VHH binders against Sulfurtransferase TUM1 (TUM1). Designs and how they scored, part 18

Target 1, 304 residues: Sulfurtransferase TUM1 (TUM1), of Saccharomyces cerevisiae (q08686)
Amino acid sequence: MPLFDLISPKAFVKLVASEKVHRIVPVDATWYLPSWKLDNKVDFLTKPRIPNSIFFDIDAISDKKSPYPHMFPTKKVFDDAMSNLGVQKDDILVVYDRVGNFSSPRCAWTLGVMGHPKVYLLNNFNQYREFKYPLDSSKVAAFSPYPKSHYESSESFQDKEIVDYEEMFQLVKSGELAKKFNAFDARSLGRFEGTEPEPRSDIPSGHIPGTQPLPYGSLLDPETKTYPEAGEAIHATLEKALKDFHCTLDPSKPTICSCGTGVSGVIIKTALELAGVPNVRLYDGSWTEWVLKSGPEWIAENRD
Key: E = the ipSAE of ESMFold2; O = the ipSAE of OpenDDE; V2 = 0.75 times the mean of E and O plus 0.25 times the DockQ between their complexes.

## First folded at step 9 (VHH; framework vhh_6fv0_2)

Design r3 (from m4 with D56S T57E; at its last look DockQ between E and O 0.92; V2 from the best seeds 0.00; counts 0 for: pae E 2.2 > 2)
Fold by OpenDDE, look of step 9:
Structure r3 (fold): chain B 304 residues (1-304), chain A 120 residues (1-120)
Amino acid sequence: as target 1 above (304 residues)
Amino acid sequence: QVQLQESGGGLVQPGGSLRLSCAASGFTFSDYWMYWVRQAPEKGLEWVSTISSGGSETYYKDSVKGRFTVSRDNAKNTLYLQMNSLKPEDAAQYYCAAGFEDYWQFSDYRGQGTQVTVSS
């Protein structure tokens, strides 16, 4: 079961207009690839945003003790961040990013894993802007318009949602990954096959043995970067992607998603869940952790 | 200095074909995703097609699916767009752009474009 719900721009506007009990808090979770040379913080502060938005920094709200990027945050880091942003437990959080279902799924998932009761993923901000829905064009100096709160996460679904390195490695080592799981990699096909380089020059491309390629772009509308909202539509999209990339999905098996650093893996995790695929988890450390911890003997190329 | 130079545009009749080329220089071409975008008169810039750095992934605007084919030759630093069964609505200035991942809107480099006219 997904830990958050998809919401269209139209539905979101309606929600804002009709909700009278809970505070609706838009969450800008924009993150940019380093190569884009953009600043997500500056953009939040200076560019048009959904009114009353807060900024959720997936770089800052992570396990800083880990040498790998975008690792799932500790409770303390998360709670402190949410408190500083003035988030309350009864807030309805609506997550978006300025790229289009790029980092916002990761944020929404993080919120859900930490047990926030009501989380939506806006599908998506690009469409929201296209439809000329309300934006705040004012420049702000803070990442939240709300006073600080005392946010404390009460539930954690980390065990249910996350696969750590040790578990992943044992599955691969024993051969159980390919046998007992659907394992999908959200990275580009070229990176997966080892024919294209990683964004990081210090690590090779390739893939975890036993995984299959499921590039995240194949599960989003290529133009709008939206998820298909209809169950049948997303299912069809998934089936097409599986066919196109010569992959298989056994619905009787649990599924593990991964990517480079744990961001785009959530994109495909979300799509799979929307398509009705049960028991989908994320290998959080993903390829970066795998390569750096496992060594070259555990790197597969092509299609194994 | 990054340079992108489009060519191959022209006047064709409906149902005709054109092959656009984009010559790239000033950057490691094979490391970049490439995009075709177009702009028709009095219309905004719209995405047409994307190809991954190695060419293993391609994506198309729905209206051009089955008619257009994007390809690349990394040895020649060249991007291509084969356009078949051209329609009047395909008439536009066509541009190539370079970027990382499939997000053309964040590309910093775009050529001067080549004009495609479709008229009987």
Scores: ipSAE 0.839, ipTM 0.921, lowest interface PAE 0.6, mean pLDDT 95
Fold by ESMFold2, look of step 10:
Formats: sequence, structure tokens, C-alpha cells
Structure r3 (fold): chain B 304 residues (1-304), chain A 120 residues (1-120)
Amino acid sequence: as target 1 above (304 residues)
Amino acid sequence: QVQLQESGGGLVQPGGSLRLSCAASGFTFSDYWMYWVRQAPEKGLEWVSTISSGGSETYYKDSVKGRFTVSRDNAKNTLYLQMNSLKPEDAAQYYCAAGFEDYWQFSDYRGQGTQVTVSS
């Protein structure tokens, strides 16, 4: 069963109108690149949002013991956050972000991995606004309109969804990553090749040996930032991206996606899964963890 | 002082070609992703094309794919848009903009624009 479903703005509005039993809770999971100099918390409180939205803070809802950003949260961190937001297990969660399928796939995925029964990814908020569907333009003082709940996540699907550093390192060291896996990096081509800088000045550019570049922008509509929803369209988009970046995808092999810090890697993971690619996992620590733990010996540059 | 100055607009017949230029100064051009956006009369800004800071990734609005080509010369701090097979629908004020990643709406800088008119 998929961990979450894609929902168009039109289908979402119909769902809101027709759902009579369960609360529908839109989830603003906006995260901005530091270079954009934007404030996601201020934007949630002061800018139009889908009515009844809560704010899911991807930075805060992460493993507190890890020195790396955006690492998958512990059960306690996740349950406390969901409780404080007033989420109930029978809520239908509809995840969006103000950028357009940038950080919201990570949030929808996190909710699904932690076992929330009904999760949608809105495809997407930019289109929702373009179609002039209802917005709440009020200023608010809280990140949720709901009273605190007692949320307790079920057994998680982390083992099926996440590759950790130790596994990734052994796959690279043994040569098995290149031989037995489809391994994709969602970062921009220049960062992958080592010809353009990382957003953090203390992190060199380059890539994990055995990975192939599949920049996340290539799998979304470049204008609307939407996933193609028709099966033919997602297959055509994937085939074009693979060809443009000279990548191979062997359907008999498992797949690992990575990126800078585990956010944009879910963008391509989602696209691959929509296209029917099985057994897709995320290397959660991604480039930042790899570089800082492995050191320069394990950095590859330029594809060939 | 940051400046982006577009040029190369004008009047053309349907099917004609134009080459737009955007001269950049006051910032490190090669660090920035660049965009072309356009605005038809009484309409909002519309994204046309994106090029990564090193030129290795390019993206186009569907309606211009195969007709428009974005390029850059980082040694000259100049962005280009080659527009072929122009249609009346392409008539607009064209702006260049600079930012990070393929998200033109979060751009740091935008030029004053150059007018493209397509007349039969």
C-alpha cells in the first residue's frame, strides 16, 4: 500500500465538500532554502493558508541526537509534535508547501512512515492558489487551531524506507552500490559534479561514489512544480530525465535516493514510486552526512 | 549596485527571430541561477526559462520548448534568450532575473525589461 496518495487541488476541494466523518487537516510543511532568506513560521502565521491548516516544522520534527539536519524523527519527537498540533489518528492529512512540491513530499512521507493511516500530498499549493480555491487570510498566533491531542504512532516502516549511513558506506566501499542498485542524487548537476558550491560553505560539493544525477526539478513540471498524474505522463517525464542526465534505471534492482539533507530526495523518490518503480529507499543523511562522516577519500567528482 | 539590463527586443513578424541579452553587474554572476520571465499587457509575470549557474541545466515553459534557447556567458556576465519561430502569444515585456535553484519567484534581482512585439 502506498504511504500517501497524490491529490489534485480540484479533487481536494471535492473531498472537503464530500467528507462527512473524518476531520480533514491541511498541513503546511513549508521549508525554505537558507539562501532564499524567507521565514516559513512567519509565513504560516501571516500569509494566506488553506483553512484549518497546521504547521509541520521539518527542522524541529527531526532526530534531536543527530548533528545533521532533517534526520528522521524518533517516535517520541514525532508523537510529541503531532500531539502538540492536535492531530488525531483518524484525521485525513493533506500536506502542502508554499514552494511547490519541495518540502511537502518529505512531510507526507514522514507521516506515512510513522503509520498515519490517511495521508495525501497536495499537487500542489501553487495550483490551488492559481485556481482561486478558498484561503484563510487571517493572521494567527499559533501553529495549530486544534487543542492538544494524545497522538501515538504505530510501528514505523523505517526499515523498508530508509538507508542509514552504515549501510550506505558498506555499499559504496564494496562496490555494490554501483553494481546492484539504482542510486540517484536529487541535487543539482553542478553540485553533483563538484563544479558548483553547496549551500553550506563548510560542505564541499561532489557526490557519493556510485550515484547518478537525477536533479529533482527534472521530475516536476518546470512551471507549475506539479507531478504528472497520468501514468503515461509520469513515465515520459522519467524517461526524458534519465536520458537528459545519462542515467540508467534497471527495474530488477532496488533503488536508493539521496540529496543534500534528506528533503529533496523525497521529491524524486515520490516521482519514481508514481512511475511504478518498486523498492525505493531514501539515504536520509544524504550528502551532508556522507561528506562529514566519510571524508574526502569518499567524494567523487565529475561523472566519468 | 546590482544591475540587470535587458536588450534586444523589438518588432518582428510571426515566425521571426530575436535574441535577447541581459547584462549583469554588481554581483557574482556565475553564482546565480538565471531566469527569463515575461509580462503581457494586463497580465502577471509568467516564467519562460531557467538556466543553472554553470549552464548545465536548462528548463523551459512548454509553449516555448523547441523555439527558445536560453544560454549564458559567465566570462561576459551575460544571459541570452534566442527566440525563434515567434508567435503573437510571445509578445510581452521580457525580464531577466537572478536567484537560486529553479524557483524564479524567489529571485533576488530583476531587470527593467525589453519589449518584444509580434505583428502580422
Scores: ipSAE 0.584, ipTM 0.835, lowest interface PAE 2.2, mean pLDDT 92
ESMFold2, look of step 9: ipSAE 0.431; ipTM 0.769
ESMFold2 (binder alone), look of step 9: mean pLDDT 84; pTM 0.853
ESMFold2 (binder alone), look of step 10: mean pLDDT 83; pTM 0.845
OpenDDE, look of step 10: ipSAE 0.808; ipTM 0.911

Design r4 (from q3 with G54S D102E; at its last look DockQ between E and O 0.02; V2 from the best seeds 0.00; counts 0 for: pae E 16.2 > 2, placed apart)
Fold by ESMFold2, look of step 9:
Structure r4 (fold): chain B 304 residues (1-304), chain A 120 residues (1-120)
Amino acid sequence: as target 1 above (304 residues)
Amino acid sequence: QVQLQESGGGLVQPGGSLRLSCAASGFTFSSYWMYWVRQAPEKGLEWVSTISSSGDTTYYKDSVKGRFTVSRDNAKNTLYLQMNSLKPEDAAQYYCAAGFEEYWQFSDYRGQGTQVTVSS
């Protein structure tokens, strides 16, 4: 079974109306780029949300021992967070964000990797609002309406889903990344090529040698920010993006996605999987970890 | 030290007009695709318009087509949004953003915004 499924706003509303056994828990996983100067916690507490939502803080639910942002959480960090939010193993989780398939794929993926049995990604909250489906406009003081639970994740698919720094470095050093993998970078083309700066001033731009640019928005509808769900539409979208960015994808090869810090890379990972691409993993540390651990001799520019 | 500074917002009546400007510095403006996005109190971030690095190609959200015109002056490092026939639903904080591709989701930089208020 896939780690999570897409659900349209219409299908979600039907599910809420028909599900009588399990709680349906919408999950606001909003994360904003630092440069946007927006506050996701304030937005959850004060702006309309899907009724009964909890807030999943991607910044806080991360490996506390790592100096790099958004690294995959340890079991203890994850289980404590789920417990504090009052999540139960038999809850149906429906993940969304206020930007539109931006940070919510990372959250849905994290939940699935940690073995939560039923996870949906709402495709998407912008469309949910456009269709005038129910919202809770009350101001609240807590990030969950549920009492604390005793959540314990029972399985993890990290080995099958994540590439760590050491593996990535060996693939680059040996030349095998370029030869044996489809490797994609979800960051903007200018950051990939080294022609425009990273948002963080101490991080140079460029790319991991052997990766190809596949900017994450190229795989979403530019107006609605939805994933194309029909097989013909997702394949056409992928084909156009590969052509536009001069990329190749060999379906017989395993695939690795990366980005700046491991959030937007899941956007393209999800799209590739919807298109039927097998064996897609995320380099979780992404560009930030790569640059800070590897040094300047391991930075590529333009197209290699 | 990248800076995007929006200006030109204000209070207008329905049917009125405003022209927003975005002054850019600290990066190669002429190499960037530029975007206008907005945030209203009851909505999240909403894409409004995109303009290619050369200015030759423009895109608009359907609800603003025919009313808004995006343009740029690469010699002055300035992005513009001419807003005509303003409606109450256009009231928002307007941000300019800079990225390298067609899609606004690729924007790496965003300004502080300028407020557009539409009331009778």
Scores: ipSAE 0.000, ipTM 0.259, lowest interface PAE 16.2, mean pLDDT 88
Fold by OpenDDE, look of step 9:
Structure r4 (fold): chain B 304 residues (1-304), chain A 120 residues (1-120)
Amino acid sequence: as target 1 above (304 residues)
Amino acid sequence: QVQLQESGGGLVQPGGSLRLSCAASGFTFSSYWMYWVRQAPEKGLEWVSTISSSGDTTYYKDSVKGRFTVSRDNAKNTLYLQMNSLKPEDAAQYYCAAGFEEYWQFSDYRGQGTQVTVSS
């Protein structure tokens, strides 16, 4: 089950107008690839944002003890971050990013895994801006307009949502991954096949044995970067993507998504869940952890 | 019952002018912020302009600044939008809306709209 719901810009605006009990807190979870040479913090502070937004830094709100980026944060790190941002447990959080369903799914998922009761994923900020819905164009000096809170997560769904390296490795080693799971990689086809380099030069491209390519862009509108909202539409999109990349999905099998560092893997996880695919989990460490821990003998290339 | 009725739309050539009106009833007009929004074919609702309850504060989308002027007559319960130097991209169904905040909300009361067409 999805840990968050999609909300259209139109519905979001309506929600803001009609909600009288809970505080609605927009969450800017913008993150950029290093190669883009953009600064998500500066953008939050200086560019138009949804009014009353807070900034959720997926780099900062991670397991800092891990040598791998964007690992799921510890309870302490998460709670401290949420407290500093002034988030309350009864807040309705509406997550967005400036790219369009790029890092916001990861944020929304993180919030959900940590048991925040009501989380929406805005679908999406590009459309919100396009429709000229209200923006705050003021420059701010803080990542939150709210006073600090005492946020404490009470539930964790990590076991249900995350596949760790040990589990993943055992599945691959035993051959069970390909046999018993749908395993999809959200990275580009070139990276998956080993024909394009990774963003970081110290690791090779390729893919985890037993996985299939499902580039995340294939599941979003190519222009607006939105998820198809209609059940039939997202299903059709998924079917088309599977066909285009010569992949198979067995609905009777659980599904594991991965990517480079665990960010875009959530994009395809979300799409799959929207399409009604049950039991979808994320291999959080994804390709980066896999390569660095497993060695070259566990790197597949091309389509095998 | 809150009622808003837009009028003044029509067909104009590029560079032409129109003045839209919005007649309000069923609520205390002078207590509400008023908005103009528009919707072009195959596009979502787009905010155009905002005016405070007293009329002292106005906001415009960047693309209409200097060309459009919002005003209101609280005694007549009427909202206006003077549109000068109209461009093809201004063509849309124009709506007036009422709310309590500076920010237009989709859920705010809204009329049936008036059609603005800009064509040579």
Scores: ipSAE 0.000, ipTM 0.255, lowest interface PAE 14.2, mean pLDDT 92
ESMFold2 (binder alone), look of step 9: mean pLDDT 85; pTM 0.860

Design r5 (from m4 with D31T D62K; at its last look DockQ between E and O 0.76; V2 from the best seeds 0.00; counts 0 for: pae E 2.9 > 2)
Fold by ESMFold2, look of step 9:
Structure r5 (fold): chain B 304 residues (1-304), chain A 120 residues (1-120)
Amino acid sequence: as target 1 above (304 residues)
Amino acid sequence: QVQLQESGGGLVQPGGSLRLSCAASGFTFSTYWMYWVRQAPEKGLEWVSTISSGGDTTYYKKSVKGRFTVSRDNAKNTLYLQMNSLKPEDAAQYYCAAGFEDYWQFSDYRGQGTQVTVSS
């Protein structure tokens, strides 16, 4: 029972043409880094989109009680958002983003963790556009074409999918993270080592002690931003990335992924799971929560 | 004032080589990812290569991989592109660009370009 499946643009178009029972709802989950100075809401309303798309706002659909960005949403926040977007439990959701497997894995994962039965991650919108598949280029004023629904999530896999700050801190403090886990950081090597700034000026760069750098771009095609499909191709990509960044992956150990704020960490979590790596969880608060809660004595640099 | 100044373009025969340079000033070069992009007449911009801020990670468009080598010297604030085994389809205006992560289309800065012409 995977939380979501990968779907190619070609397979997606065939699904749309053949599916006669369930509504297919494409989900634009575009999120942009602050440094890119782009507006994802304006882009949804004014730029071409897959026909019948809704907009899933990763910034808004988050835990409102947390001071940290992108923390996993509460049931109430999630259910209200899905209801406002008009999503129904039997909808087939096909998640994409305008960057290319950047924020859409986080959205697909969120939907799956909250128990939505059928979720696809489009691999990817860049290729969908390249292949000239149908787009809706109309300007719209709403983030969903559907009437509001009564969505109620009844299942959650949070305990199996998420590592919180307290667990992460205890693993680091005890030395167990480095010894008993595969711990990967999806941020760029420069941010990991402390030589490149974080997007927020008040957040120093560096890494959580015991993590290894596995920059998310190394697990995607550098031109198309697509995942290799499972099997030989994804295994070869993973092996190359591990070698390039001098990382180890022990398949007998559980795995934890992190990043800046819990968005891009799902990119590498997805790639690892496609490669057959079991027991992969996300440290949801990631670098931002870590550094702000733990303080400078818990910041590592270089390859400590 | 941010400046990116490309140089090293010119006329070359098929199979020849050129080395492009991009001199940077007005920003902290060592913290930026750098890109080479190109534009042939009546065509859009085409990504060629990416190099991470520290120079440890490089990516290439499939059609140039093995023939082109991107590098940087952070002490000299300079980006390079060594272009070997040049083909007529490589003829273009070449631009360097600077940004965050491997997303050249969202770059903060772009140079004025240098022309590469491949003869017959």
Scores: ipSAE 0.455, ipTM 0.782, lowest interface PAE 2.9, mean pLDDT 91
Fold by OpenDDE, look of step 9:
Structure r5 (fold): chain B 304 residues (1-304), chain A 120 residues (1-120)
Amino acid sequence: as target 1 above (304 residues)
Amino acid sequence: QVQLQESGGGLVQPGGSLRLSCAASGFTFSTYWMYWVRQAPEKGLEWVSTISSGGDTTYYKKSVKGRFTVSRDNAKNTLYLQMNSLKPEDAAQYYCAAGFEDYWQFSDYRGQGTQVTVSS
């Protein structure tokens, strides 16, 4: 089960209009690929946003002691960030990004893993804008309109949701990954097969032995980048993707998702969970950590 | 210098066909996802089709699905769009775009476009 729920733009607007007990806090979790040469902070401060939004920086809110990007944040880093943003435990958080279900799933997942009680993933901001729902076009100087709070996470589901490198490596080394798990990689097929370069030039492409390709784009609407909201629809989408990429999913096996740095892996994790796939975890360090720690002997290519 | 040059547009009658081409240079074409987008007069830019770097994955706008076919020749650094059964609503300036990921709105490069007119 997902640690957050999808919410359509229409439902979100209705929620904002009808909710009288809890504060609804939109969370802009926009992150851009470096190649896009965009600035997510500047965009938050200067471009139209959902009213009363806060900015959740997935780069900043990470384990800074790790040499790998986008690693799951420590409790302290997370709590401090949430406090600085003025988030309260009883807030209803509605997460979105300006790309469309790109980095917002990662944010929503992070919030959920840290035990925030009510988290929605807006599905999605592209549609929200398309439907001309309310936007704040004012320029702001802060990443939150709220006074600082004392946010303290009380629960953590890290063990349930995250696969670390040691566990992943043992599974691969023993051959158990392919035998006992569904392991999917959200990166492009070319990167997976080793025919396309990684975004960073210092690591090779390829894939973790025993994994299968499930490019995240195959699970989203190609135009709007929305998740299919209906259970049958997302299931059909998943089945089609599996077929298209010649992959298999055994529902009796637990599933591990990965990607480059742990961001898009959550996209496919979310889709799988929405489709009813149980026991889905994320290998957080993903390909970047794997390559840098394992060495070339543990890099597979093509479709082996 | 990155260049994308679209060609193949023109005037056709409803039900007609056109084949657009996009010649790419100045970047590693084979490593990029490619997109077709279009813009009709007084309308915003809209997505038409996507093709993965290797050509194994294709996506289409619903309104063009079954009529348009995207393809690529990485050896020739060329992107194609076969447009069949053209409709008046398909009339637009058609652009090819390139990106590392499947987000056409955030494409790294885009051409000057080629005009497609559909009129009886």
Scores: ipSAE 0.342, ipTM 0.716, lowest interface PAE 1.3, mean pLDDT 93
ESMFold2 (binder alone), look of step 9: mean pLDDT 83; pTM 0.848

Design r6 (from m4 with Q105H S107P; at its last look DockQ between E and O 0.09; V2 from the best seeds 0.00; counts 0 for: pae E 10.3 > 2, placed apart)
Fold by ESMFold2, look of step 9:
Structure r6 (fold): chain B 304 residues (1-304), chain A 120 residues (1-120)
Amino acid sequence: as target 1 above (304 residues)
Amino acid sequence: QVQLQESGGGLVQPGGSLRLSCAASGFTFSDYWMYWVRQAPEKGLEWVSTISSGGDTTYYKDSVKGRFTVSRDNAKNTLYLQMNSLKPEDAAQYYCAAGFEDYWHFPDYRGQGTQVTVSS
């Protein structure tokens, strides 16, 4: 079911060595919260990167008509961005980020939803660097080494992948989210319960009624920030996380993932899909949109 | 510019104690989760401990639980690691790192490190 595949650093370097027909284009999809006071564009231009990388700007490649950050891009915004980066439809895209499986799952997912034929998620850049695989340490002035192309996305799976605010609100209001869905929130337990603040000072903490906490870090290796590569390890990791956070997952129910702004929710969506969970969608607007549109009477705290 | 400066390393006998410090500047320290990681020669980076931005939540690698205590003083922009009952396996270059959420690690925003040596 995945719209993209994992690739280990070892498998990636073997692919680079063996692939003779298609370009392999590494994609730096690093994104930082504004409150982190870090600059992902400067990091791409000035810090070591996988050779021949392009920079995918998650902030810029979003729906410009929406007042909320990171809403899924329109076809025109996406196609123009891919064209400007010089991407071709037959390119093999290998997505990574400098945090370690933080924003790169969102980028890989976006590429897959927009129908790019061959997308990998590198599992992950931290391990690639640790294994001392080749890096380009030059400073550059451009976000792509390729000339502009004419990219046209051919198919969108948005309807099958995304839950919007109106659908989410009706599910909560009717009580059906809690009853008929597995609904998970990738934010930390403290933010979910309302006992710790959100990173943005203007956004209160708490959760969407009917969601269960499944913090995204619980589904990654705590040292390497990698997804488990073997099926038994994936299932064991998921079962431990569900038990640790007192969550249930009913395989007969559809699943919705959310987070703060629709970026880290893809981390747990990816882990669930690797474990074989079908029909996993993302509430794209997530906690930020929920709070700002719904108001305080629709904020739950602690465990409901 | 973001800067992290580790200190407090040194030579200690097995069973001894050290207290590491990490002085932070160039960013709002209280907004960040903080991490201790370590690296022995010819080994990869190994996560040691994590502390939330407010200091209420801590996590430890199993092999150091009960021996190490992470803490922070947000008023002084300083992270600490109290290391008791040190073992030869704890010998490494220790780094602090700033990051966000739970176990999240930022390899590009670490300090310069401080050496811990455990010799009989």
Scores: ipSAE 0.000, ipTM 0.355, lowest interface PAE 10.3, mean pLDDT 87
Fold by OpenDDE, look of step 9:
Structure r6 (fold): chain B 304 residues (1-304), chain A 120 residues (1-120)
Amino acid sequence: as target 1 above (304 residues)
Amino acid sequence: QVQLQESGGGLVQPGGSLRLSCAASGFTFSDYWMYWVRQAPEKGLEWVSTISSGGDTTYYKDSVKGRFTVSRDNAKNTLYLQMNSLKPEDAAQYYCAAGFEDYWHFPDYRGQGTQVTVSS
């Protein structure tokens, strides 16, 4: 089960209108690929946003002691960030991004893993804008309109949700990954097969031995970037994707998702969970950590 | 090395038709989802159509639904886009991309493009 729930733009608007007990806080978790040459911070400050939004920076809210990007944040980093943004434990957080289910799943997942009680993933901001729902077009100078709070996470589901490098490596080394797990990579098929370069030039492409390709775009609407909301629909989408990429999913096995740096892996993790796939975890370090820690003998190419 | 070469563009009148082709090499074409994207003057790249590796699944931008048809010949490593009932707003440089939509922003993941002009 996902640690957060999907919410449609229409339902979100209704929620905002009807909720009288809890504060509803939209969370802009926009992140862009470096190659897009966009600035998510500038966009938050200057472009139309959902009213009363805060900005959740997945680059800043990460383990900064790790040499790898987008690693799961420490409790301190997370709590400090939430406090600075003025988040309260009883807030209903509604997460979105300007790309559409790109980085927002990672944010929502992070919030859930850290035990925030009520988290929604807006499905999605593209449709929200298209439907001309309320936007704040004012320019702001701060990443939150709220006074600072004293946010303290009380629960962590890291052990249940995250696979670390050591565990992943042992699974691969022993051959258990391919035998006992469904392991999916959210990166492009080209990167997976080693025919396309990584976004960073200092690491090779390829894939972790025993993994299968499941490009995240195959699980979203290609235009709106929405998740299918109906259980049968997302299941059908997943089955189609698996077929199209010649992959297999054994529902009796636990599942591990990965990607480049742990962002898009959550997109497919979310889709799998929505489709009813149990026991889905994320290899957080993903390909970047794997390739930098593992020797070339642990890089697979093509399809294995 | 992934190579994509688009062709088939040209000048047509509104309501006219064109058939674009994309010749692919340097990768296992039949394993990849393929995409058509386009860029009009002073506009960013926009997605037009997607086709699954086997050709069984197709998606289209809403504005081109019913007018455009994407297809592929895996034996020939070729992607096609049949464009009917062309409109002025369809005028753009058309590109094919392989693998993953988010990566067609990289020049290396798309071809040189083919120009489509729609004018009376």
Scores: ipSAE 0.024, ipTM 0.522, lowest interface PAE 4.3, mean pLDDT 91
ESMFold2 (binder alone), look of step 9: mean pLDDT 84; pTM 0.850

